# Designs tried in a protein design chat: VHH binders against q9x234. Part 31

Target 1, 288 residues: q9x234
Amino acid sequence: RTFSEEIKEELVNVPFGSREEVISELLGFIKARGDLDVKSRHIVFSLHSFAASRRLLNLMKYLSKPVSEIIVEKSHNIKKRYIKITAEYSESFMVIEPFFDVALFVSFLRGLFLSGGSMTNPRYHYHLEINLFEEETLALTRKSLKDFFNINAGIIELRNTRKLYIKSIKDILVFLEAIGVQRKLEEIDRIVTERKVIGDVNRTVNFIEANAIRTANSTARQIRAIELIKENMGLENLPEDLRRVALVRLRNKELSLRELGKKLNLTKSQIYSKLKRIIKIAERFGDV
Below, E stands for the ipSAE of ESMFold2; O stands for the ipSAE of OpenDDE; V2 stands for 0.75 times the mean of E and O plus 0.25 times the DockQ between their complexes.

## First folded at step 9 (VHH; framework vhh_lunsekimig_d3)

Design q6 (at its last look DockQ between E and O 0.22; V2 from the best seeds 0.00; counts 0 for: pae O 2.2 > 2, placed apart)
Fold by ESMFold2, look of step 9:
Structure q6 (fold): chain B 288 residues (1-288), chain A 120 residues (1-120)
Amino acid sequence: as target 1 above (288 residues)
Amino acid sequence: EVQLVESGGGVVQPGGSLRLSCAASGFTFSSYAMGWYRQAAGIERELIASITRGGSTNYVDSVKGRFTISRDNSENTMYLQMNSLRAEDTGLYYCAAKYPGKRWSPQDYWGQGTLVTVSS
């Protein structure tokens, strides 16, 4: 099962509220995946989720609306089976206005998500989307998400598809809570926490690596300087205190300044000062 | 559109009783949690009693055993039965409707308030 389907399985069990809320959820199915046949007074739903299909059947049972056909078919275009459900409807279902009462709106969103929504596994990245082609419904849904929940949803328009999407994990969690997800929110919280911890560790490791590279480069400059002096002047011609430092550095290329200081009975600051003087002398003979 | 109207306030002697009502319209009352808030002079509005959509109640300590919150979803009305009233219960009483949410919820709906004065 995909992460989306696990969420949809939980949504099947969300208790029904008022009759108007049930109708509003059904309207979400209709707007996302319903095809109305006015002449026969039937709606045909084309669904890819068995959880969504079960929820739809439960809604129809609650509303005492007969389901005349349930067919599992192979789609020619996507070469994937889907579930076709044919049910009777009342014109009064289409009069419900879900955008001005948050109770109706969250029920409507649940229907939209069950029928036409998906969410990427948050271990990989944060993305929730709803296929919703009808422009007016899409615009009202986006506006109501902002008005009720301060969710900033975007729109993707491609040749034959329109989608509402949410990328912010904070907004996704608000959305999922609103439509009735509870248990899967705990799983998502754990994933978000885990990703934060991994990010903190990676930043620490990157800082340590950068420091190690800087230390190695500094040592390389010191060795280069000493070799320039050796080649152009001779180490024997350095002042004795600098000559001692140069020889010990060459013999101990791996040691830190503190460790070199221990060998020479000098503080880190003293050894650094002497190495700076060596570099300055070497600069007369070439790039250090 | 949305309306919450409180009633039942008034002047009462210490030890007396009042029953406040909150009539709701313009939204799906049964889907909201409801609460009574009290505002005494110069103090922030405080929640004193609440009732979930399922009927579970909560009270602040100062009103426990004296006040009873209830709701009638068929009449879109919430009530507060206030017994054994004290001078400290004096204040403006508001009803509020909240759509429950941990991470975010829509703006609450508020009534205009009804005044309760407990005075000898």
Scores: ipSAE 0.498, ipTM 0.792, lowest interface PAE 2.1, mean pLDDT 87
Fold by OpenDDE, look of step 9:
Structure q6 (fold): chain B 288 residues (1-288), chain A 120 residues (1-120)
Amino acid sequence: as target 1 above (288 residues)
Amino acid sequence: EVQLVESGGGVVQPGGSLRLSCAASGFTFSSYAMGWYRQAAGIERELIASITRGGSTNYVDSVKGRFTISRDNSENTMYLQMNSLRAEDTGLYYCAAKYPGKRWSPQDYWGQGTLVTVSS
């Protein structure tokens, strides 16, 4: 069972609102997965989710609209099952305008998500999407998400499909709550918190490691420089202050600049400056 | 226009009971989660009880077991039965409707409030 399906299962039990809200939700199903046969006056819904199917059936029952056929078929392209639900079409379903009222819009969104929506497990990635082919509906949906909930949704066309998507976890949570998700929100919150902690730890570790590497490289360069000087001109020919630092560095390869300073009664900055001078001298003899 | 009208507040002795009512109008009552806030003197307003569209209830610990929130969608009314009242329960009680897609917040729909005073 996918994370999306778990969410959809929860949505099956969202209480019905007004009749208009129920119709709005049904409209969501129609727009996302309804195929209207005008000649026969039937609509065929093609769904991939059992939960979505159950919800649709419950909506139809509530509206006293008979379902004429339910077929479960294997998809030709994907190891996914299709549930085809056939019902009588009513124009009354299309007179609803879900974009002007927040309650209707939320119901509409619920229908869209159930029928055509998916969400990635937040443990791995933050992504919610709704597959919807009609460009106008996508545009209106995006606009209404912004207007009612300040959600920033994107639209993408990929492989002859159009999708509305939400990337921000904050916006995803608002969306889910709006359409009636409750229990799963808590789980998502936990996951998000855990990811944040892990991310912080990783950043810290990476920083420590990077710093260690930089330090090691710097130390190695210093040592190489000193050795190069020793080989080419001798350390005895260095200024006395530099010679002292060079000798101490060679004898204490594991110490930090601060610790070296302590040994010589110099500040970290002074040690650093002297080592830079040493390196500069070494550069006369070769690459350091 | 959204209207929430609280009633039922008054003066009661410790251990007493009150029943608050909230009459809702101007919106589809059954489509909204409802709740009760209270504000004591010098304290920030706090959500103390809530009820979802489906009738699931939630309470803060301080009122759990003593208060009962309920709703009648046919009458567009929410109730708060308060039993075993304590001095600490004194405050202004507000009826609230939660905006869809948002968490409970001070920006919710509010009534004018009803005053509950628990004193000996």
Scores: ipSAE 0.175, ipTM 0.614, lowest interface PAE 2.2, mean pLDDT 89
ESMFold2 (binder alone), look of step 9: mean pLDDT 80; pTM 0.793

Design q7 (at its last look DockQ between E and O 0.07; V2 from the best seeds 0.00; counts 0 for: pae O 2.9 > 2, placed apart)
Fold by OpenDDE, look of step 9:
Structure q7 (fold): chain B 288 residues (1-288), chain A 120 residues (1-120)
Amino acid sequence: as target 1 above (288 residues)
Amino acid sequence: EVQLVESGGGVVQPGGSLRLSCAASGFTFSSYALSWYRQAAGIERELIASIYRGGSTNYVDSVKGRFTISRDNSENTMYLQMNSLRAEDTGLYYCAAKYPGKRWSPQDYWGQGTLVTVSS
């Protein structure tokens, strides 16, 4: 069993909240893995996790929504099984606004993670991601993570897929706790403690991995952040080191962090750190 | 004691404007996401606007462009500027504070509501 699946198994047993929370969680499933047919009033969920499937079925049962079909298909890739669940849906499910209420948002996140999320074994890397195609939902999710939990999540577009990701172990822990993970958190804490003992090497690796995930979207975010600061407080009011980085980034939108570093006689890591600080400052003025 | 007290409601003609206030006390105001809800007669309470800890805002479609939510953390007060009011905006307006607690158990605070009536 993968580390992700173990987490998901634990989540299967999270107690249901209010009806609205349950619907919000279902909405998470819908947004991440639901294919809606409005004409037939059916929804087809395509899941890879048995735990996720179990949770979905329990949600549907709670809502007294019958499941019409469950099919397990073997993917062309021998290692991936698809579970397709077909059910009747109501438009009433889509009227839920999970981004306004923290309780609904948490439920929504749980659904997203169960259906489309994964986490690497923290023994190797700190990485949590949610696969979600809809850009608006990704943006709202990222915003809400920041607003409600002060979690810094990134969005990456790779080929034809979009992902939300969290790299900070601290943020990952907050995320997992929020969606109802308890037992597995203890294990993660132990692993993290053990890795700290291994010292500077692991930090470097995690940093490298985080940088590898940087896409055009990351660059865009940086630019937006800088522009936001420019508009609200002026770049001249930034610390000198941050101002320099901000100016160079604006002038060189196509350059990698490494290349930016070369221009400023800074390491990639230093550039990253400074850009992160810039983004943090920008967040004072709005959504970045 | 935690308190949320709404004010500013009243009767207004269609196309008119109102400004609602929500005065908060008894909790760390700046740590909470704040929202306005409304409840029309015979209808379930609905979310209409939120302002988050970082100052970002979100609105339901029916009020977008007409309503503006804001907060003053120094005064522990949230506001709702309502412009171009319509008959369908009539209802009890509630202030709410949402705190992400531990796990999936957030703490919610509610006001008593203020009545907004839009009538010709």
Scores: ipSAE 0.058, ipTM 0.575, lowest interface PAE 2.9, mean pLDDT 88
Fold by ESMFold2, look of step 9:
Structure q7 (fold): chain B 288 residues (1-288), chain A 120 residues (1-120)
Amino acid sequence: as target 1 above (288 residues)
Amino acid sequence: EVQLVESGGGVVQPGGSLRLSCAASGFTFSSYALSWYRQAAGIERELIASIYRGGSTNYVDSVKGRFTISRDNSENTMYLQMNSLRAEDTGLYYCAAKYPGKRWSPQDYWGQGTLVTVSS
């Protein structure tokens, strides 16, 4: 089963609240995956998820609305089986306004996610999306996510497809908690923590490597400077303190500044200062 | 239209009792946690009692044993029974409704407050 389907399996078991909350969740299914047949007064739902199908049947049972037909079909245009559920339309389904009460809104979101939502396995990257074609409903959903939950959702429009998406792991966790996910949130928290630790290790390794390269380049620059002075001026014409440092560095090309300081009875800072002065002098004779 | 309307405040003698009511409309009352807050002159509004969806309650120490919070989901109403009132209980009493959330809680709904004065 996909990561999305595991989440949907947990959502099947979210307890029902008030009747209005149940209707609001059903409205989410309708808006995402419902095709209304006005003349027969039926709605046909086309679902990919068995968990979503079971939840829809439970909602309809709670509302005492019999399901006329359940068909499993194979789509030629998509390599997935569809579960088609036909149920009786009720005018009461459409009078609920899910955007003015957060309790109704989270129920509506649960219906949207179950019927038309998906989430990438967070081990790979963070992405949650909901297929929601109706422009007004999509805009209201995005606005309400911001107003109630401070969630920043984006919109993807691909010809005849509209999707709402969330990329921030913080926002995804808020969304999943809001629609009733509990146990799966613990798994996601663990994955996020693991990814953070791995990222910290990688940054540390990159820093260590870059520092080693910088140290090697610095030593080469010091040697280059001393050679330029030797070739163009002669080391004997340096101030005595700098001459000593230049000679010891040249004889001990492999030593760190700390090790070089020990040989000269100087601190790392004193050695660094003297080598910096040597480089400054050498710059008069060429690129260092 | 969301409304929380407190009532039952007034002037009462020390040792007396009052029952506050909070009538709610415009939201799914049964899904919210409900609370009473108190604001005395010159201090910050403080939480004094809460009642959760399942009926469990919590009180600050200063009101334990004297105050009882309750809810009636069929009437969309929360109550605060206040017994053995003291002068320190004087203040503006607010009801609030909070939709539960660990990672993020939506903005609370608030009433306008009802004044309770405990005075001889």
Scores: ipSAE 0.639, ipTM 0.852, lowest interface PAE 1.3, mean pLDDT 88
ESMFold2 (binder alone), look of step 9: mean pLDDT 80; pTM 0.790

Design q8 (at its last look DockQ between E and O 0.02; V2 from the best seeds 0.00; counts 0 for: pae O 12.1 > 2, off the site)
Fold by OpenDDE, look of step 9:
Order: structure tokens, then sequence, then C-alpha cells
Structure q8 (fold): chain B 288 residues (1-288), chain A 120 residues (1-120)
């Protein structure tokens, strides 16, 4: 089971609200996956989710609207099964405007998500999308998401497909909660927390590694400088204080500047300053 | 040729009233759901009122109790009675017609719009 399907399965059991809310949810199904046959006055829903199909049937039952046919077809192009549900069309479905009331809008969103929505596993990516082809409905949905919930949704238009999407995990959580998801929210929260912890650990490790590399490079440069001096002028020709530091550095290649200081009864800063002077001298003989 | 022509817009004081008309031609008017949209400066176009082919109406909250949408199928005309107008009602008002069940098209037909200005 996909993460999306698990969410949809939970949504099947969301209690029905008012009749208007039920109709609004149905309208979501219609807008996303409903096709009207004008001649026969029937509406055909094409769904990919069994959970969505169950929910639709429950909505229709609640509204006392008979389903005339249910067909499961295998798509030749997409390894996906299509569930086609046929029912009589009613003008009453068009009486509802879901964008004017938050309760109706939430129901409408539930229908949209069930019929045309998907969500990636939050372990990998934060992404929720709804396939919605009608441009006006898409625009109104985006606007209402912003107005009612302060959700920032994007729209993608590619060739003959239009999608509404949400990338912010915060917004995704608000969206899912609004449409009635409860149990899966807890799971998502755990996953997000875990990812955060992992991210923090990785950042810490990277920081440590970066510092280690910098230190190693600095140490290597110091050693090269000392060796270059040794080869060209001899360490005995260094000032006494620099010579002492150079010798201790060569003998203790693994020690930090602080530790070197302890050995020489000098501060880290003093050691650093002396090593800089050594490097400067070495630069007279070549690249360090 | 299909036409939707809005009329009735103008300048009115706060608290005043206007009646917008949308005259339709070139299509079977009685088969279409109708709606009024408005667009204020710097704001996206919004649906404010709708009426089905059978006369069921819906309104956005901001206009409820003040605006009334109606239709006369014999005259191929839709109306919007606007009472108790406010400054925030200022905008370009559009008439739209949609054939029920065509989910792939936002609207079948649009008018050119009529300007409503509410100012003291």
Amino acid sequence: as target 1 above (288 residues)
Amino acid sequence: EVQLVESGGGVVQPGGSLRLSCAASGFTFSSYALSWYRQAAGIERELIASITRYGSTNYVDSVKGRFTISRDNSENTMYLQMNSLRAEDTGLYYCAAKYPGKRWSPQDYWGQGTLVTVSS
C-alpha cells in the first residue's frame, strides 16, 4: 500500500456532516474525476483508489442516489486499475458552492484529495498534489486554501495536465487535519521529527569533519613549512623561540595548538603566532 | 454569435443600490448555470453569486443579504440586484454562463464586464 492509499483508507471512515457537506464532498469527486454524459444524464467517475471508490459509494448511499454500474478496468497505458462508477446526474449537486463556507470547502477538499490527490512518503519528500483540470476550480481552490488556512499552494501546468501542490510540511499537516486525517498525522509527525534529528546529526557530523579537515590541512602546512626551512636554512638558524615550536610540532604532529602550548608553557595564541612566523619564513624558500 | 453583455454599472454612494443586467444571445440560455464574478483592483477575480438553470442561488458571505441574483429565461437575461453597497464592492463585474457537467472548461461564456464604483 502506498502512503496515499493509507491516508485515503482513513478518510473513508470520516463521519458525515450535514447534507450540504456531503454534497460538497461529492462535488469534489465530480470536479476531479466526474464526467457527465449529457445524452443519458449520467455521471461517470473514474477512480484509481479503492478507498476513494468506497467513500464515493457511501456518499451516494447517504444521498439516496443509486449507482447504476461499477466497472473495474485495467488501463493499457498505465499499470493502474480504473474503477468506473456510474450514477444518475442531479442538478442538486451544482447548487453547492464550496468556496464560500469553510465547512463546505473542507468537505470539497476531502473529495478532491480522495479522487485526485496523492502524497509522497514523508520519509523521502514533502509533497502533496491534487490533479485538477478545471482552471477556475483550481484557482478558487488555491485562493480558498490561502484565505481559510493560510496554505500556500502552487499550480503546475504541464501539457494537458494541471496540478495543485503543497510542499511545506506544515501546510500539508494543516491540509490533512482539515480534511479529517488523525491517525496518520501522528505517524507523519514522528517521521518529521526523526528526519529533523537525522538532519541535525548530519549537520553536526559535517561540521566536525569540516573542522577536522581544516585542522589537518593547517597542521600539514605547518609541517611542510618547518621541513622546508630545515632543508634550506636549517632549524638551528631560526630564532630560539621559533625553533622550539618547530621541533615540538614535528615531534607531535597529532597534537592541537592548545596541546602544543601546554608542552611549551605557551598559550594557543602564542603558538599560533609563532607558527605563522615560521610559515612566513618558509615562504621565502617556496610554496607552503 | 454567442454574446453576454453586462449593463447597469456606474458610480454610486455608499448605501446606495444598483441593478446589473446580463443580456445573453447566441446560445440556449435556459440550459446554462449563470454566475456573477467581480474583480477589484489588485485582487483576483472572485465568484460572488450563482444561479442554476432551475433557479437555485448561492452567494459569497460578503454579499449575502445585500445582493440578489435572478434570471429570466424568457428574456435571456440575468440580473444582480445590489443593495446597501459598500466601498469594498467596487470592481469590474462579470457575467458568466456554464453548461452543467463540463468539468474541463471553467466557463463556457464570459461577458466583457461592467464597472461598479462605490464612493462618497
Scores: ipSAE 0.000, ipTM 0.230, lowest interface PAE 12.1, mean pLDDT 87
Fold by ESMFold2, look of step 9:
Structure q8 (fold): chain B 288 residues (1-288), chain A 120 residues (1-120)
Amino acid sequence: as target 1 above (288 residues)
Amino acid sequence: EVQLVESGGGVVQPGGSLRLSCAASGFTFSSYALSWYRQAAGIERELIASITRYGSTNYVDSVKGRFTISRDNSENTMYLQMNSLRAEDTGLYYCAAKYPGKRWSPQDYWGQGTLVTVSS
C-alpha cells in the first residue's frame, strides 16, 4: 500500500458536511477523472484507488444517485488497472462554484486529491501532485490555493499531461490538513523531524572533518619547509631562534601553534612569525 | 458576497443586559468558527468569546459567567447574550467568522461593529 493510498484511506472517513460540500467534493472527482455522457445522462469515473472508489460510492449514496455499474478493467492505452464507476448525471452537480467559499474549495480539493492526486513518501523527498487537465479549472485551483492558504503551487505541462504540484513541506502539510487529514499528519511531522536531525548530524560531521584537514595542511607545509632547509642548507645554518623552532616542530608534528609556543615559551603570534620566516627561507630551495 | 451584520447594541445602565446578533450570508455558515471581539477606545480589538462549528464555547476571564455566545445554523445567526454589564464593557463589538485551521487558515470575515455603551 503506497503512502498516497494510506492518506486516501483516512480521507474516506472525513464526515460529510452540507449537501453543497458533498457536491463540491464530487465535482473534484468529476474534474479529475470523470467523463460525462450527456446523451445517456451518466458519468464514468476511471479511478486507480480503492479508497477513492469507496468515497465516491459514499458520496453518490448520500446524494441518492444510482450507480449503474462498477467494473475493474485494464486500460488498453496505458496498461493499468482501472476501477470504472458509472453513475447518474445531474445538472445540479455543475451549479456549485467551489472557488469562492473556502468550505466548498476544501471539499473540491479533497475530491481532486482522492481521484487524481498522489504524494511521495516524505522519507525520500517532498512532492504532492494532482492530475488536472482542464486549464481554467487548474488555474482557478492554483489561484485559490494561494488566496485561501498562501500555498505556492506549480504547474507541470507536457503534451498530454497537466498537473498541479506542491514541493514545500510546509505547504503540503497545510494542504493535507485542509482536506481533512489528521492522524497521518502526525506521522509526517515525525518524519520531517527525523530528517532534520539526520541533516544536522551530517553537517556536524562534515564540519569536524573539514577543520581537521585544514589543520593538517598547515602543519604539512611547515614540515616540508623544514625538510627543504635540512636537505639543502642544514638546520645548523639557521639563526638560533629559528633552529630551535624547527627542531621542536619536527619532534612534535601533532602540536598546534599554541602548543608549540608553550614548549618554547613563545606566544602563538611569535611562533607563527618564526615559522613564516622558516617557510620564506625554504622557498629558495623549492615549493613549500 | 460575504456579509456579517451586527445588531442589538445600544445604551444600557450598569447591571443591565443586551443581546447582540450577527446575521451572516454569502458563505457556508455551519462550517465556520464564530467569535465576538470588543474594541474599547484606544485599545486593540480583543477576542472575548468564541464558538466552534460544533457548539463548543470559550470565553476570556473578564466576561466568563456574564456573557453567553450561541449560534443558530438554521438562521445563519450568532448571538452574544451580555448580562451584568459594567462600564468596562463599553466599546464596539465585532463578529467574526473563521475557517478553522492549525497550520494556516484564510483571512477571517468581519462585521462592521455595533456600539455598546454602559453608563448611568
Scores: ipSAE 0.501, ipTM 0.785, lowest interface PAE 2.1, mean pLDDT 87
ESMFold2 (binder alone), look of step 9: mean pLDDT 81; pTM 0.794

## First folded at step 10 (VHH; framework vhh_lunsekimig_d3)

Design r1 (at its last fold request DockQ between E and O 0.87; V2 from the best seeds 0.76)
Fold by OpenDDE, look of step 10:
Structure r1 (fold): chain B 288 residues (1-288), chain A 120 residues (1-120)
Amino acid sequence: as target 1 above (288 residues)
Amino acid sequence: EVQLVESGGGVVQPGGSLRLSCAASGFTFSSYALSWYRQAAGIERELIASITRGGSTEYVDSVKGRFTISRDNSENTMYLQMNSLRAEDTGLYYCAAKYPAKRWSPQDYWGQGTLVTVSS
């Protein structure tokens, strides 16, 4: 089972609210996956989720709207099952305005997600998306997500469809909670926490490694510089203070600047300054 | 348009009773938690009573046993029965509707308030 399907299975059991909320949820189904035939007064839902199908049927039952046909088709693409549900269309469903009331909007979103939504496993990637072709509905949905939930959703326009997406895990969690997810949210929270810990550890390790590499490179450069001077002008021709530092650096390639300083009774800063001067001199003879 | 309209306020003597009403329109009333707030002169607005969508009630200590919050979803109306009123109960009473949420902060709806004056 996909992570999306697990969420949808949980949503099947969300209690129905008011009749208006139920209609709003149905409207979500219609907008995301309903194909309306005005001539026949039928609507055909094409769904990929059994859970979504069950929820739709329950909604229709609640509303006393008969389903005329249920067809399960195997997609030519071996991996996807399509469930087509045909029902009588009623204009009364379309008069609902879900964008002005958070209760209606939440129901609407539930329908949208069930019928056209998906979510990646948060262990791998944070991404929630809803297929929604109608531009107006998409815009209103995006706006309402912002207005009601402060969710920043993006829109992708594809050749054959449009998608609303949420990438922020914070926003995803808000969205899922809003549409009635409970148990799965706890799981997601755990996953997110684990990832955060891992991320922090990785960042720390990377930081340590980066610093180590930087130090190593710096040391190598210093040594190269000194060697270059030795080859071209001789260390004996350096100022006495620089010569002293150069010799100690060559003899102690593993020591830090601080440790070098201790050997020479100089501060780290003084050592650094002198090595910088050495490098500058070396640059006269070649790339360091 | 969302509206909350309080009524039932007035002047009463100590020990008297009032019943406040809050009539709601423009939203799915049954899906919201409801609350009564009051604001006395020079004091911040305070929550005094709440009722969940399921009908569970909560009261601040100062009004426990005296005030009763209730809701009628069929009428989109919330009530506050106020008994044994005291001078300290004087203030502007507000009704509020809140959509329950844990991870986000939905917009709250507020009434304009009704004045309750308890004086001898």
Scores: ipSAE 0.704, ipTM 0.877, lowest interface PAE 0.7, mean pLDDT 91
Fold by ESMFold2, fold request of step 14:
Structure r1 (fold): chain B 288 residues (1-288), chain A 120 residues (1-120)
Amino acid sequence: as target 1 above (288 residues)
Amino acid sequence: EVQLVESGGGVVQPGGSLRLSCAASGFTFSSYALSWYRQAAGIERELIASITRGGSTEYVDSVKGRFTISRDNSENTMYLQMNSLRAEDTGLYYCAAKYPAKRWSPQDYWGQGTLVTVSS
């Protein structure tokens, strides 16, 4: 079962508030997955989630609006089922304005997510999206997400698909809290914390490995420089301070610059500067 | 669009009682947490009582036992019953509404205030 479906299972049990909030949630189902027939006074909902279907039935029961048909169709894929629910349409469903009161807007968003939304497993990456084809409703939804929550949602228009999406984990958590998720938020918080720790460990390991490579390359370069000077010029012709450093480095090929500094009563910065001068001198005799 | 209108303030002697009302419109009243604040002259507003959407109440120590906050969702009205009033209770009393949230900051809605003067 997908991560999205686990969230939807939790949303089924979000308590109903006022009648207007219930209608606003229903409007979310209508806008995402409803096909209206005004003359017959029916809406056909096409849902892929049993949790969403149960919630829709609960909303209709609360509103005393009978459901005339429920059809469960099997796809050719055994793991997928398609649920068609036919219910009485009321003009009152369409006069609710969810974009001006955050209580109505969070209810509307819950309906949108249940019927047409999905979220990736946050262990792998962060992505929440809602299929919402009607341009005006999508624009108002995006604007209200910014106005109420400071969420910056994007829009994907591919072929005949229009989606609203959120990629920031901070914004996803706000969205999920707003629509009524609680227990799954705690699970997501743990996953986000774990990913942060793993990322910190990986950066530390990469730093240790890069430092080890840099140290090995630096030491090899220093030794080659000293050998070039020895073979082409003679170490005795170096300034006394550089000659001392060259000799101690050759005798102690495995020591760090800090350790060499201690042997010579020099800071790491001072020993580095002297080794850099040695390399510069050696460059006249070959590649270092 | 959103309105909170306080009423019921006035002049009362120490030991007296007043009942404040906060009439609300323009939002889904039953879904908001509600609060009373008071502001004495020249100081910051102080939260004195709050009530959750579910009806749970909290009070600051200085008013506990004397003040009672309540809400009537059918009338979109919040109340503050103030008993055993003291001179230090003098000030402007504001009602406020806020949608409950942990991870985001909902807009606070405020009334304009009603004056309570406790004077002998």
Scores: ipSAE 0.756, ipTM 0.897, lowest interface PAE 0.9, mean pLDDT 88
ESMFold2, look of step 10: ipSAE 0.661; ipTM 0.862
ESMFold2 (binder alone), look of step 10: mean pLDDT 80; pTM 0.789
ESMFold2, fold request of step 14: ipSAE 0.669, 0.748; ipTM 0.858, 0.895
ESMFold2 (binder alone), fold request of step 14: mean pLDDT 80, 80, 80; pTM 0.792, 0.794, 0.791
OpenDDE, fold request of step 14: ipSAE 0.281, 0.580, 0.693; ipTM 0.696, 0.833, 0.872

